# Ledger of designs, part 95: VH-VL binders against NAD kinase (nadK)

Target 1, 268 residues: NAD kinase (nadK), of Syntrophomonas wolfei subsp. wolfei (q0aze0)
Amino acid sequence: MKIILVNNRFKENTEKKAQEIAGQLSALNVEVIIDNGLDEPYAGTVDFIMVLGGDGTMLRAARRYGQRAIPVLGVNMGTVGFLSNIEINELAEYLPLILREEYSLEARMMLEVAVFQQQSLLTRVFCLNELLLRSNSPRMLSFALEISGQKLEPYRGDGLIVSTTTGSTAYSLSAGGPIADPQLDAFIVTPVASHIINKRPLVVSPEREISLHLLEEREAIIGIDGQIKMDFGAENRVLIKRAPHPLLMVNLKAKPFFTSIDRSLQRQ
Below, E stands for the ipSAE of ESMFold2; O stands for the ipSAE of OpenDDE; V2 stands for 0.75 times the mean of E and O plus 0.25 times the DockQ between their complexes.

## First folded at step 9 (VH-VL)

Design M11 (from M1 with heavy chain S53R; framework fv_oberotatug)
Fold by ESMFold2-Fast, scan of step 9:
Structure M11 (fold): chain C 268 residues (1-268), chain A 124 residues (1-124), chain B 107 residues (1-107)
Amino acid sequence: as target 1 above (268 residues)
Amino acid sequence: EVQLVESGGGLVKPGGSLRLSCAASGFTFSNAWMSWVRQAPGKGLEWVGRIKRKIDGGTTDYAAPVQGRFTISRDDSKNTLYLQMNSLKTEDTAVYYCTTHPRYSGYFLAFDIWGQGTLVTVSS
Amino acid sequence: DVQMTQSPSSLSASVGDRVTITCRASQSISRWLSWYQQRPGKAPNLLIYKASNLESGVPSRFSGSGSGTDFTLTISTLQPEDFATYYCQQSYDKPWTFGQGTKVEIK
């Protein structure tokens, strides 16, 4: 069995813990590849991905490996989040079950984001939460949104978020989007500080193709999962589709989504 | 409300075949791992085999006494679990229960919901 | 296979008694053990999962403890509806195996 162990490069305790876990796994005849974010993603075949850290580390793992149909387990190291399933102090107890494949999988949709300049593809990336189009200056953007070839009335404001259902509790929520059951597949399209008072968040079929381009020359950026930033100008366009494969998240125990969200939003 | 109902049991001669069905209602069947557990008259419980959800690969596992003779399958569109029993032996005489490993408990490795059972008698 | 051995095989008790049933695994199974109750002529009911977690709807007089190889089910104050056969079951390694059962009978 071969496992990728993904850790947070900015946390010293996480590096030490990753080495400790790698040693434990090697003692059980498991081959371990450590991904701390400094190198290119491991290109070979692997059986399982274990993510040590918070939601940010899981988002990175999903972008790097989410399209390979490999089980991904989130192991919480301290910060409470939505994408981890077990705590680090529970890992020793669950490890035999992981090695025996005694776990269930939950499919989480991902976005495929393709950025073009004229007719040339500049980049193609995948993400778990969202794409954000935003102004890179105090000036509002004017931009066009097309959904499966249907051209909507122009948007005027600070930007737009195109989110998965998993991303509904991330930036889309902060911008006024709805909370969605992550087991549903849908795009959530949420305006950011729209100057047009009746621009509402949209919930659309995941079979739709979403296209964005600027209607006037402005300094703007595309953000991916809050972690990747790219310049975006009037000569650029972005196409957003449902990714070919969902992220396969490992469930070893119940993590009740609705009560977790309720606690986060309503209570302390 | 939540219910599992087994059917298809009966008397069969050694070497014969029988197909059991388990009809599920009151919960999302496609979200449950399913098992068959049997109990010989006056004896204890014996796990027969398990089928995972289709999204978990739909894989099956069997206890050694039945491996190669019994096949577990599921039809999520009909909310039904099946046990195909071939080359039956007198030792297979038992009440057969279908049971769930429900996700809502968070611990998929316990048998939470049980049917009433169906009796299979293998006799010459 | 992981073998599960229960003790005693049967016991006689009166309403109000404290009843203790023990289950031993042939190898360490961590906490991957469940307890079931089976009343005569009925299907089993889950009482305890993962050694010590009480299943929803199960009375608080039932409790489980243990880890590794030795596990205990305790009924603190036996009620008339508790006269039944009790089974432990390991879910650590396939095949899943049950103990032989402990019959709790009226004294």
Scores: ipSAE 0.625, ipTM 0.819, lowest interface PAE 1.8, mean pLDDT 89

Design M110 (from M1 with light chain S91Y; framework fv_oberotatug)
Fold by ESMFold2-Fast, scan of step 9:
Structure M110 (fold): chain C 268 residues (1-268), chain A 124 residues (1-124), chain B 107 residues (1-107)
Amino acid sequence: as target 1 above (268 residues)
Amino acid sequence: EVQLVESGGGLVKPGGSLRLSCAASGFTFSNAWMSWVRQAPGKGLEWVGRIKSKIDGGTTDYAAPVQGRFTISRDDSKNTLYLQMNSLKTEDTAVYYCTTHPRYSGYFLAFDIWGQGTLVTVSS
Amino acid sequence: DVQMTQSPSSLSASVGDRVTITCRASQSISRWLSWYQQRPGKAPNLLIYKASNLESGVPSRFSGSGSGTDFTLTISTLQPEDFATYYCQQYYDKPWTFGQGTKVEIK
């Protein structure tokens, strides 16, 4: 069995723990590959991915490996988050079950984001939470949104978020979007500080294609899961669709989404 | 709300066959792992076998005494679990329970929800 | 196979008594053990999962402890409805195996 350990290279405690866990797994005849984000994603076949850290580390793992149909387990290392399933102090206890494949899988939709320069594909990335289009200057953006070829009236404001249901509790929530059951497949389209009256968040079938482009020359950026930043200008177009494969998240124990989000939102 | 109801038990001769059904309600059956557990009259509990959900591979596992003779299957469109029992032996006489652990409750592998059971009698 | 052995096979107790049932595994199973209650003529009921976690709706007089090979179910103050047979079950390794059962009878 081959396992990738994904950790945050900027957290010393996570790095030390990854090495410790790698040693434990090697003693059980498991081949371990450590991915601390420095190198390209591991290209070989792998049976399981263990993410050591918070939600940010899970987002990185999903972006790097989420399209490979490999089980991914989030192991929390002391920070509260939505994407981990067990705590680090529980790992030794669950490890035998992991190795015997005694766990459940939960499919989480992902976005496929393709950025074009006119007719040429510049880049294609996948993400678990959202794409953010935002102004990179004090000036408002003017931009066009198309949903499956249907052209909406122009947007004016700071930007727009296209989110998965998993991402509904991330940046989309802060911008006024709805909280969505992560078991649903849908795009959530949330305006950021729209100057146009009556621009509301939209909940859209995941089978639709969403296209964005600027109507005026402005400095703007595309943000992916709050981790990747790309320049976006009037010559660019972005196409967003459901990724070919969902992220397969490992459940070793029940995690109560609705009570967790409710308590989080009621804290002052 | 969450319920399992077994049916199909009865009297059968050694070497015969019987199919048990377990109707599920109150949870998302297609995502649940399902097991059969039996209990011979006046005896203890014995795990028979398990079937995983389709997303988890849809694989089946069986206890040695029934391997090759019993087959577990599921019909997610009908929310129903099946146990096909072939080449029945007198020692297969037992109350057969279907069990599940709904994903939203507790630890996944415990036998959380049980049906009322259905009696299978194999006599000669 | 992991063998589960319960002790005692039966016991007599009075309402209000503290009852302790022990379960021993033939090899270490960490905490992957559940306890079930079966009243005469009824289906089993989950009481405790993962050695010490009380199932929702189960009275707080029930508690579980242990890890590795030795496990204990305790009923702190026995009630009339607690006269039943109790089973431990490991889910560490397939096949899942149950103890032989402990019958709790009225004294």
Scores: ipSAE 0.453, ipTM 0.724, lowest interface PAE 2.4, mean pLDDT 89

Design M111 (from M1 with light chain S91G; framework fv_oberotatug)
Fold by ESMFold2-Fast, scan of step 9:
Structure M111 (fold): chain C 268 residues (1-268), chain A 124 residues (1-124), chain B 107 residues (1-107)
Amino acid sequence: as target 1 above (268 residues)
Amino acid sequence: EVQLVESGGGLVKPGGSLRLSCAASGFTFSNAWMSWVRQAPGKGLEWVGRIKSKIDGGTTDYAAPVQGRFTISRDDSKNTLYLQMNSLKTEDTAVYYCTTHPRYSGYFLAFDIWGQGTLVTVSS
Amino acid sequence: DVQMTQSPSSLSASVGDRVTITCRASQSISRWLSWYQQRPGKAPNLLIYKASNLESGVPSRFSGSGSGTDFTLTISTLQPEDFATYYCQQGYDKPWTFGQGTKVEIK
């Protein structure tokens, strides 16, 4: 059995803990590949992905490995987030179940983002939460939104978010988007500080294709899961669609979404 | 109402075959891991085998006494679980229960919903 | 295989009694142990999972404890509907195995 162990080396003590866990797994004849985010993603075949850290580390793992249809387990190392399933101090108890494949899987949709410069594909990336288009200057953007070939009236504002249902509690929520059941597959399209008062968030079929481009020469940025940023100008176009494979998240214990989000909102 | 209803039991001679069915209703069958558990008359419970949901790989596992003779399958479009029993032996005589594992509740190693059972008698 | 042994095999009790049933595993199974109740002529019913967690809808008079190899099911105040056979089951390793059962009979 081969496991990728994903960690964030810049979080206190996570590299040391990753090495400790790798040693425990090796003692059980499990081959371990450590991914601390610095190198290219591991290109070989693996059976399981264990993510040590918070939601940010899970987002990186999903971007790097989420399209391979490999089980991914989030192991929390500190403050509880939405994408972890067990705590680090529970790992020893659950490890035999992991090795015997005694766990369930939950499919979470992902976005496929393709950025073009004129007619040439510049990059293709996958993400779990969202794509953000935003201004990189004090000037408001004018941009076109097209959904499955349907051209909407131009947008004028600071930007737009195209989110998965998993991402509904991330940046889309902060911009006024709805909270969505992550078991549903849908795009959530949330305007950021629209100049036009009647531009509302849209919830659309995951089978739709969403296209964005600037209508005026402006400096803008495309953000992916809050972790990748790319310059975006009038010569660029972005195409967003549902990724070919969902992220397969491992459930070793129940984590109730609705009571967790309700409690989180009440504390704020 | 959540229900599992077994059928297909009966009397068979040693060496014979039977196919048991388990009709599920009131929950999302396609997401459930399903097992067969048997109980010989006046005896305790014995796990026979399990099938995972298709999203979890759709794999099957069997207890040693039935391995190679019994096959578990499912038809999610009909919400039905099957147990194909071949080369039956007198020691296979038992009430056969279909049962679910709690997939999303973090205790999929237990059996939470049970059918009423169907009797299989293997006798000359 | 992980062997599960229950003690006692049977006991006689009266309504209102405190009843304790013990289950022992042949090797450490952590907390991966469930308890079931089977009334005469009926299918089993899940009472407790992961050693100590009470299943939804199960009366609070039932409780479980233990880890490793030794586990206990307790019924704090026995009711008429509790006269049944009780089984422990390990979920640690396949094949999953049950104890031989403990019959709780009216005194």
Scores: ipSAE 0.612, ipTM 0.812, lowest interface PAE 1.8, mean pLDDT 89

Design M112 (from M1 with light chain S91H; framework fv_oberotatug; at its last look DockQ between E and O 0.66; V2 from the best seeds 0.00; counts 0 for: pae E 3.9 > 2)
Fold by OpenDDE, look of step 10:
Structure M112 (fold): chain C 268 residues (1-268), chain A 124 residues (1-124), chain B 107 residues (1-107)
Amino acid sequence: as target 1 above (268 residues)
Amino acid sequence: EVQLVESGGGLVKPGGSLRLSCAASGFTFSNAWMSWVRQAPGKGLEWVGRIKSKIDGGTTDYAAPVQGRFTISRDDSKNTLYLQMNSLKTEDTAVYYCTTHPRYSGYFLAFDIWGQGTLVTVSS
Amino acid sequence: DVQMTQSPSSLSASVGDRVTITCRASQSISRWLSWYQQRPGKAPNLLIYKASNLESGVPSRFSGSGSGTDFTLTISTLQPEDFATYYCQQHYDKPWTFGQGTKVEIK
């Protein structure tokens, strides 16, 4: 068995724990690769990904490895979030099951985000939570939203979020989006400070495609999962689709999503 | 309501074959790990085997006494679990239960749902 | 295979009694143990999972404890409907073996 341990090099506690766990796994004849985000994603084949840390680390891991259809386990290290399945102090209890592949998986839809310069592809990224289009100035944006070829009325405001159901409890929620069942596949399109007060979020089928572009020359940015930032102008287009592969999240322990929402959100 | 209903039990001679079915309702069957458990008359419970969900590989495991003779399969489109029993022996006589744990807690914690069982009698 | 040994095999008790059943594993199974109740002619019902978690709908008079190799099921105040056979089962490794059962009878 070969495992990637994903941690955050800027958090010493996660790095230290990764080294400890790597030692333990090596002693059990498991090959271990540590990914602290410093280098490029490991290109070799692996059987399992263990994410040590919080939601941010999971989002990074999902972007780096999610398209490979590899089981990903979130191991929480004292943070509050929605993407970890077990606590670090529970790892020893579940490790034998992991090594025997005695676990269930939960498929989480990811976004495929393609950014274009005219007709040329600039970048393509898979992400777990959301794509954000926002103004890079104190002025609001005017932008066009198209869903499966249907052109909506122009949006005016600070920006727009296109989120997965997983991302519904992230920035989309802060912007007034609905909380979605993570077992449901859907896009959530949430306006950010629209000049139309009653502009409502949209819940969109995962079979549809979403496109965005600016209607005027303004400085904007694209944000992905709150961690990646790129400039976005009138010459750019963004196309959002359901990713061809979901993130396969390991489910070792029951997580009652709906009954724990209030607790989790209050602690954030 | 979550429910499992076994069928197909009956009398069979040693060396014979029998196929049991388990009809599931009230939960997402395709996501569930399913198991067969049997109980000989007046005896305790014995795990027979399991089949994982498709997303988890759909693989099967069997207890040693039935290895090579029994086959577990599933039809997710019909919400049905099967147990094909070949080369039956007298010691295979038992009530056969299908079981699952359809909750979010996972499928290897316990069996929270049981069918009523179906009796298989192997006798000459 | 992990062997599960229950004790006692049978016991007699009266309504209102405190009843304790033990289950020992041949090796450490952490907390991967469940308890079931089976009434005559009926399918088993889950009582406890992961050694100490009470299944939904199960009366609070039932409790489970233990970790590693030694586990205990306790009925704090035995009720008429509690006369049945009880089984432990490990889910640490396949085959998922059961204990031999404990029959709780009326004194």
Scores: ipSAE 0.360, ipTM 0.758, lowest interface PAE 1.6, mean pLDDT 91
Fold by ESMFold2-Fast, scan of step 9:
Structure M112 (fold): chain C 268 residues (1-268), chain A 124 residues (1-124), chain B 107 residues (1-107)
Amino acid sequence: as target 1 above (268 residues)
Amino acid sequence: EVQLVESGGGLVKPGGSLRLSCAASGFTFSNAWMSWVRQAPGKGLEWVGRIKSKIDGGTTDYAAPVQGRFTISRDDSKNTLYLQMNSLKTEDTAVYYCTTHPRYSGYFLAFDIWGQGTLVTVSS
Amino acid sequence: DVQMTQSPSSLSASVGDRVTITCRASQSISRWLSWYQQRPGKAPNLLIYKASNLESGVPSRFSGSGSGTDFTLTISTLQPEDFATYYCQQHYDKPWTFGQGTKVEIK
């Protein structure tokens, strides 16, 4: 059995803990690859991925490995989040179940994002939460949204979010989007500070294709999961569709999604 | 109401075959891992085997005494679990129970819902 | 295989008594143990899962404790409906094995 341990080396306690866990797994005849985010993703065959950290580390793991149909377990290292299933102090108890494949899987849709300059593909990335188009200056954007060839009235505002259902509790929520059951597949399209009062979030079939481009020359950026930034100008367009494979998340215990999000919202 | 109903038990001669069915209602059967557990007359409980949900790989596992002779299958469109029993032996005589392993409840491996059982008697 | 040994095999008790049943695993199973109740002629019912968690709908007089190799089921104040056979089962490693059962009989 071969396992990737994904951690954030810039948090000193997570690097030490990753080394400790790697030693424990090695003693059980498990081959371990440590991915601290600095090198290219491991290209070889892998049976399981353990993510040691918070939601940010899970988002990175999903971008690097989410399309490979490998089980991914989120192990919380003491930060609050929505993408972990067990706490680090529970790992020893659940490890025998992990090694014997005594766990259930939950499929989480991902986005495929393709950015073009003219007709040339600049980059293609996958993400678990969302794509954000936003202004990089105090001036609002004017941009076009097209859904499966249907051209909507132009948007005017600070930007737009195209989110998965998993991403419904991330930036889309902050921008006024709905909370979605992450077991459903859908795009959530949420305006950011729209100048037009009646522009509402849209819930769209995951079979549709979404495209965005600027209608006026403005400084803008495309953000991916809050972690990748790229410049976006009038010469660019972005194409968003459902990724070929969902992220396969490991469930070792029930995570009470609706009560957790309800409690989180009441505390604000 | 959550319910499991077994059927198909009866008297069969050694070396014979029998197919048990378990009809499920009141829960999302397609998400459940399912097991068969048997109990010989006047004896204790013995796990027979398990089938995972299709989204978890649909794999089957069996106790050594039945491995190679028994096959567990499921039909999610009919909410039905099956146990095909071949090459039956007198020691297979027991009440056979259908039971669930709930997903997302926090105790995937406990048997939380049980049927009433169906009696299989293997004798001349 | 993980072997589960229950003691006692049977016990006699009166309504109102405190009843304790023990279960021992041949190797450490962490907390991966469940307790079941079986009334005569009926299917088993889940009482306790993961060693100490009370199943919904089960009366609070039932409790479970233990980890590793030694586990205990306690009925704090025995009621008439509690005269039954009790089984432990480990979920640590396949095959999932049951204890041989403890019959709780009226005195």
Scores: ipSAE 0.647, ipTM 0.831, lowest interface PAE 1.6, mean pLDDT 89
Fold by ESMFold2, look of step 10:
Structure M112 (fold): chain C 268 residues (1-268), chain A 124 residues (1-124), chain B 107 residues (1-107)
Amino acid sequence: as target 1 above (268 residues)
Amino acid sequence: EVQLVESGGGLVKPGGSLRLSCAASGFTFSNAWMSWVRQAPGKGLEWVGRIKSKIDGGTTDYAAPVQGRFTISRDDSKNTLYLQMNSLKTEDTAVYYCTTHPRYSGYFLAFDIWGQGTLVTVSS
Amino acid sequence: DVQMTQSPSSLSASVGDRVTITCRASQSISRWLSWYQQRPGKAPNLLIYKASNLESGVPSRFSGSGSGTDFTLTISTLQPEDFATYYCQQHYDKPWTFGQGTKVEIK
């Protein structure tokens, strides 16, 4: 059996813990790959991914590996979030179940984001929480939103968020979007500081195709999961779809979304 | 109200076949892992086999005495679990219970909800 | 296979007695053990999961303890409805095995 341990290279404690866990797993004849974010994603076949850290580390793991249909376990290292399942001090107790594949999976929808320059594909990325389009200057953006070929009235404001239900508790919430049950598959489209009062957040079928482009030359950026930033101008268009594969999150112990929501939001 | 109701038990000769059904209600059957557990008359409990939900791989596991002879299947559209029993032996005589596993707990391999049982008698 | 041995196989007790049933695993199973009650002519029902956690609706007179290989079910003050057979079950490694049962009978 082969496992990736994903950690945060900026926290020495997580690197030391990852090496400790790798040693324990090697003693059980498990091959371990450590991914601290410095190198390219591991390209080979693996059976399981263990994320040591908070929601940010899970977001990176999801972008790197989420389309491979590999089980991903979030292990909390200190701050309770929305994406961890067990605490680090519980890992030894649950490890035999992990190795025997005695756990359940929860599917979390991801976004497929394709950015074009004119007609040419510039980049494609996957994300777990959201795409943000926002102004990179004091001036408002004028931009077009198209949903499955249906052009909405132009937007004017600071930007727009296209979020998964998992991302509904992230930036989308701060911008006025609803909290969504992560078991639902949907896009949540949330305007950011809209100049047009009638632009409400939209909840959109995951089977729709969402397109964005600027209507005026302005400096803008595309943000991905709050961790990736790309320049975006009048020559660009972004296309957003449901990703081909959900993130497969491992559940070893109950983490009821609704009863824990206030505590989890307080920690973010 | 969560409920499991077994049916299909009866008398069968050695070497014969029988199919048990378990009708489920009051919970999301498609998310559940399901098992069969049997109890010979006057004896203890014995796990027979388990089927996982589709999202968890839909895989089956069997106890050694029934491997290759029994097949567990499920029909999520009908909320029904099945046990196909082939090449029956007198040792298979028992009350057969269907049962659920909890999904998100530290006891998800325990058996939390049980049906009433159905008697299978294998006798000449 | 992990073998589960219960002790005693049967016991006689009176209402109000403290009853202790033990379960021993042939190898360490951490805390992955459950207890079941089966009344005569009825299906089993779950009492205790993960060695010490009381299932919802189970009276507080029931308690479980132990880890590793040795586990105990205790009924602090036996009631008339507690006359039944009790089974332990490990859920550490397949096949998930039960103890042979302990029958608690009225004197």
Scores: ipSAE 0.367, ipTM 0.736, lowest interface PAE 3.9, mean pLDDT 89
ESMFold2 (binder alone), look of step 10: mean pLDDT 90; pTM 0.928

Design M113 (from M1 with light chain Y92F; framework fv_oberotatug)
Fold by ESMFold2-Fast, scan of step 9:
Structure M113 (fold): chain C 268 residues (1-268), chain A 124 residues (1-124), chain B 107 residues (1-107)
Amino acid sequence: as target 1 above (268 residues)
Amino acid sequence: EVQLVESGGGLVKPGGSLRLSCAASGFTFSNAWMSWVRQAPGKGLEWVGRIKSKIDGGTTDYAAPVQGRFTISRDDSKNTLYLQMNSLKTEDTAVYYCTTHPRYSGYFLAFDIWGQGTLVTVSS
Amino acid sequence: DVQMTQSPSSLSASVGDRVTITCRASQSISRWLSWYQQRPGKAPNLLIYKASNLESGVPSRFSGSGSGTDFTLTISTLQPEDFATYYCQQSFDKPWTFGQGTKVEIK
């Protein structure tokens, strides 16, 4: 059995803890690959991915490995988040269950993002939470949104978010989007500070294709999961669709989404 | 109201077959892992086997005494669990219970909900 | 297979008594142990899961403790409805196995 340990190199003591866990796994005849984010993703066959960190580390793991249909477990090593299932101090207790596949899987949709320059593909990336188109200056953007060939009236504002249901509690929420059941597959399209008063968040079938391009040359960026940033100009177009494979998240214990989000919102 | 109701038990001769059903209501059956547990008259509890939800692979596991003779299946559209019992032996005589494992729960490996049971008697 | 052995196999008690039942695993099972109550002619009921967690709706007089190989179920003040057979069950390794049961009888 081969397991990838994904850790956050910038979090205190995570490298030492990753080495300790790797030693425990090796003693149980498990081959371990450590991914601290510095190298290219491991290209070989693996059976399981264990993410040691918070939501940010899970988002990175999902982009690197989420399309391989491999079980991914989030293990919290700091601030509690929405994408971890167990705490680090619980890992030793749950490890036998992990090795015996005594866990449930939850499929979480991902986005496939393709960025073009004219008709040429520049890059293709996958993400778990969202794509953000935003202005990189005080000037608002003017941009076109097309959903499965249907051209909407132009948008004017600071930007737009195209989110998965998993991402509904991330940046989309901050911009006024709805909270969505993460077991539902849908795109959530949330405008950022739209000048047009009646532009509302949209909930769109995951079978749709969404495209965006600028109508005026402005300083703009595309952001992916709040971690990847790329320049976006009038010569660029982005195409967003459902990724071929969902992220397979491991659940070893109950994590009640609705009561957790309800408490979080009341304490804001 | 969360409920499991077993049916299909009865008297059968050694070497015969029976199919047990378990009708589930009051919860999302398609997400649940389901097990059969049996109890011979005057004896203790014995796990028979389990079926995972379809999203978790729909795999089945069996205790050694029934492996190759019993088959567990489910019909999520009817909220029903089945136990197909073939090549029955006198030692299979027992009350058969269906039970649930909550899929996303801190006790998902405990048997949290049980039916009332159905008696299977294997006798000539 | 992991063998589960309960002690005692039976005991006699009076209402108001403190009752202790033990369960021993043939190998370490961490805390992957549950306790069940079965009243005569009825299906089992989950009391305790993961060694020490009280199931919702179960009276607080029931408690569980232990880790590794040795586990205990305690009923602090026995009530008439508690005369039943109690089973431990390990969920550490398949096949999942139950103890032989402890019958709590009226004195």
Scores: ipSAE 0.599, ipTM 0.808, lowest interface PAE 1.8, mean pLDDT 89

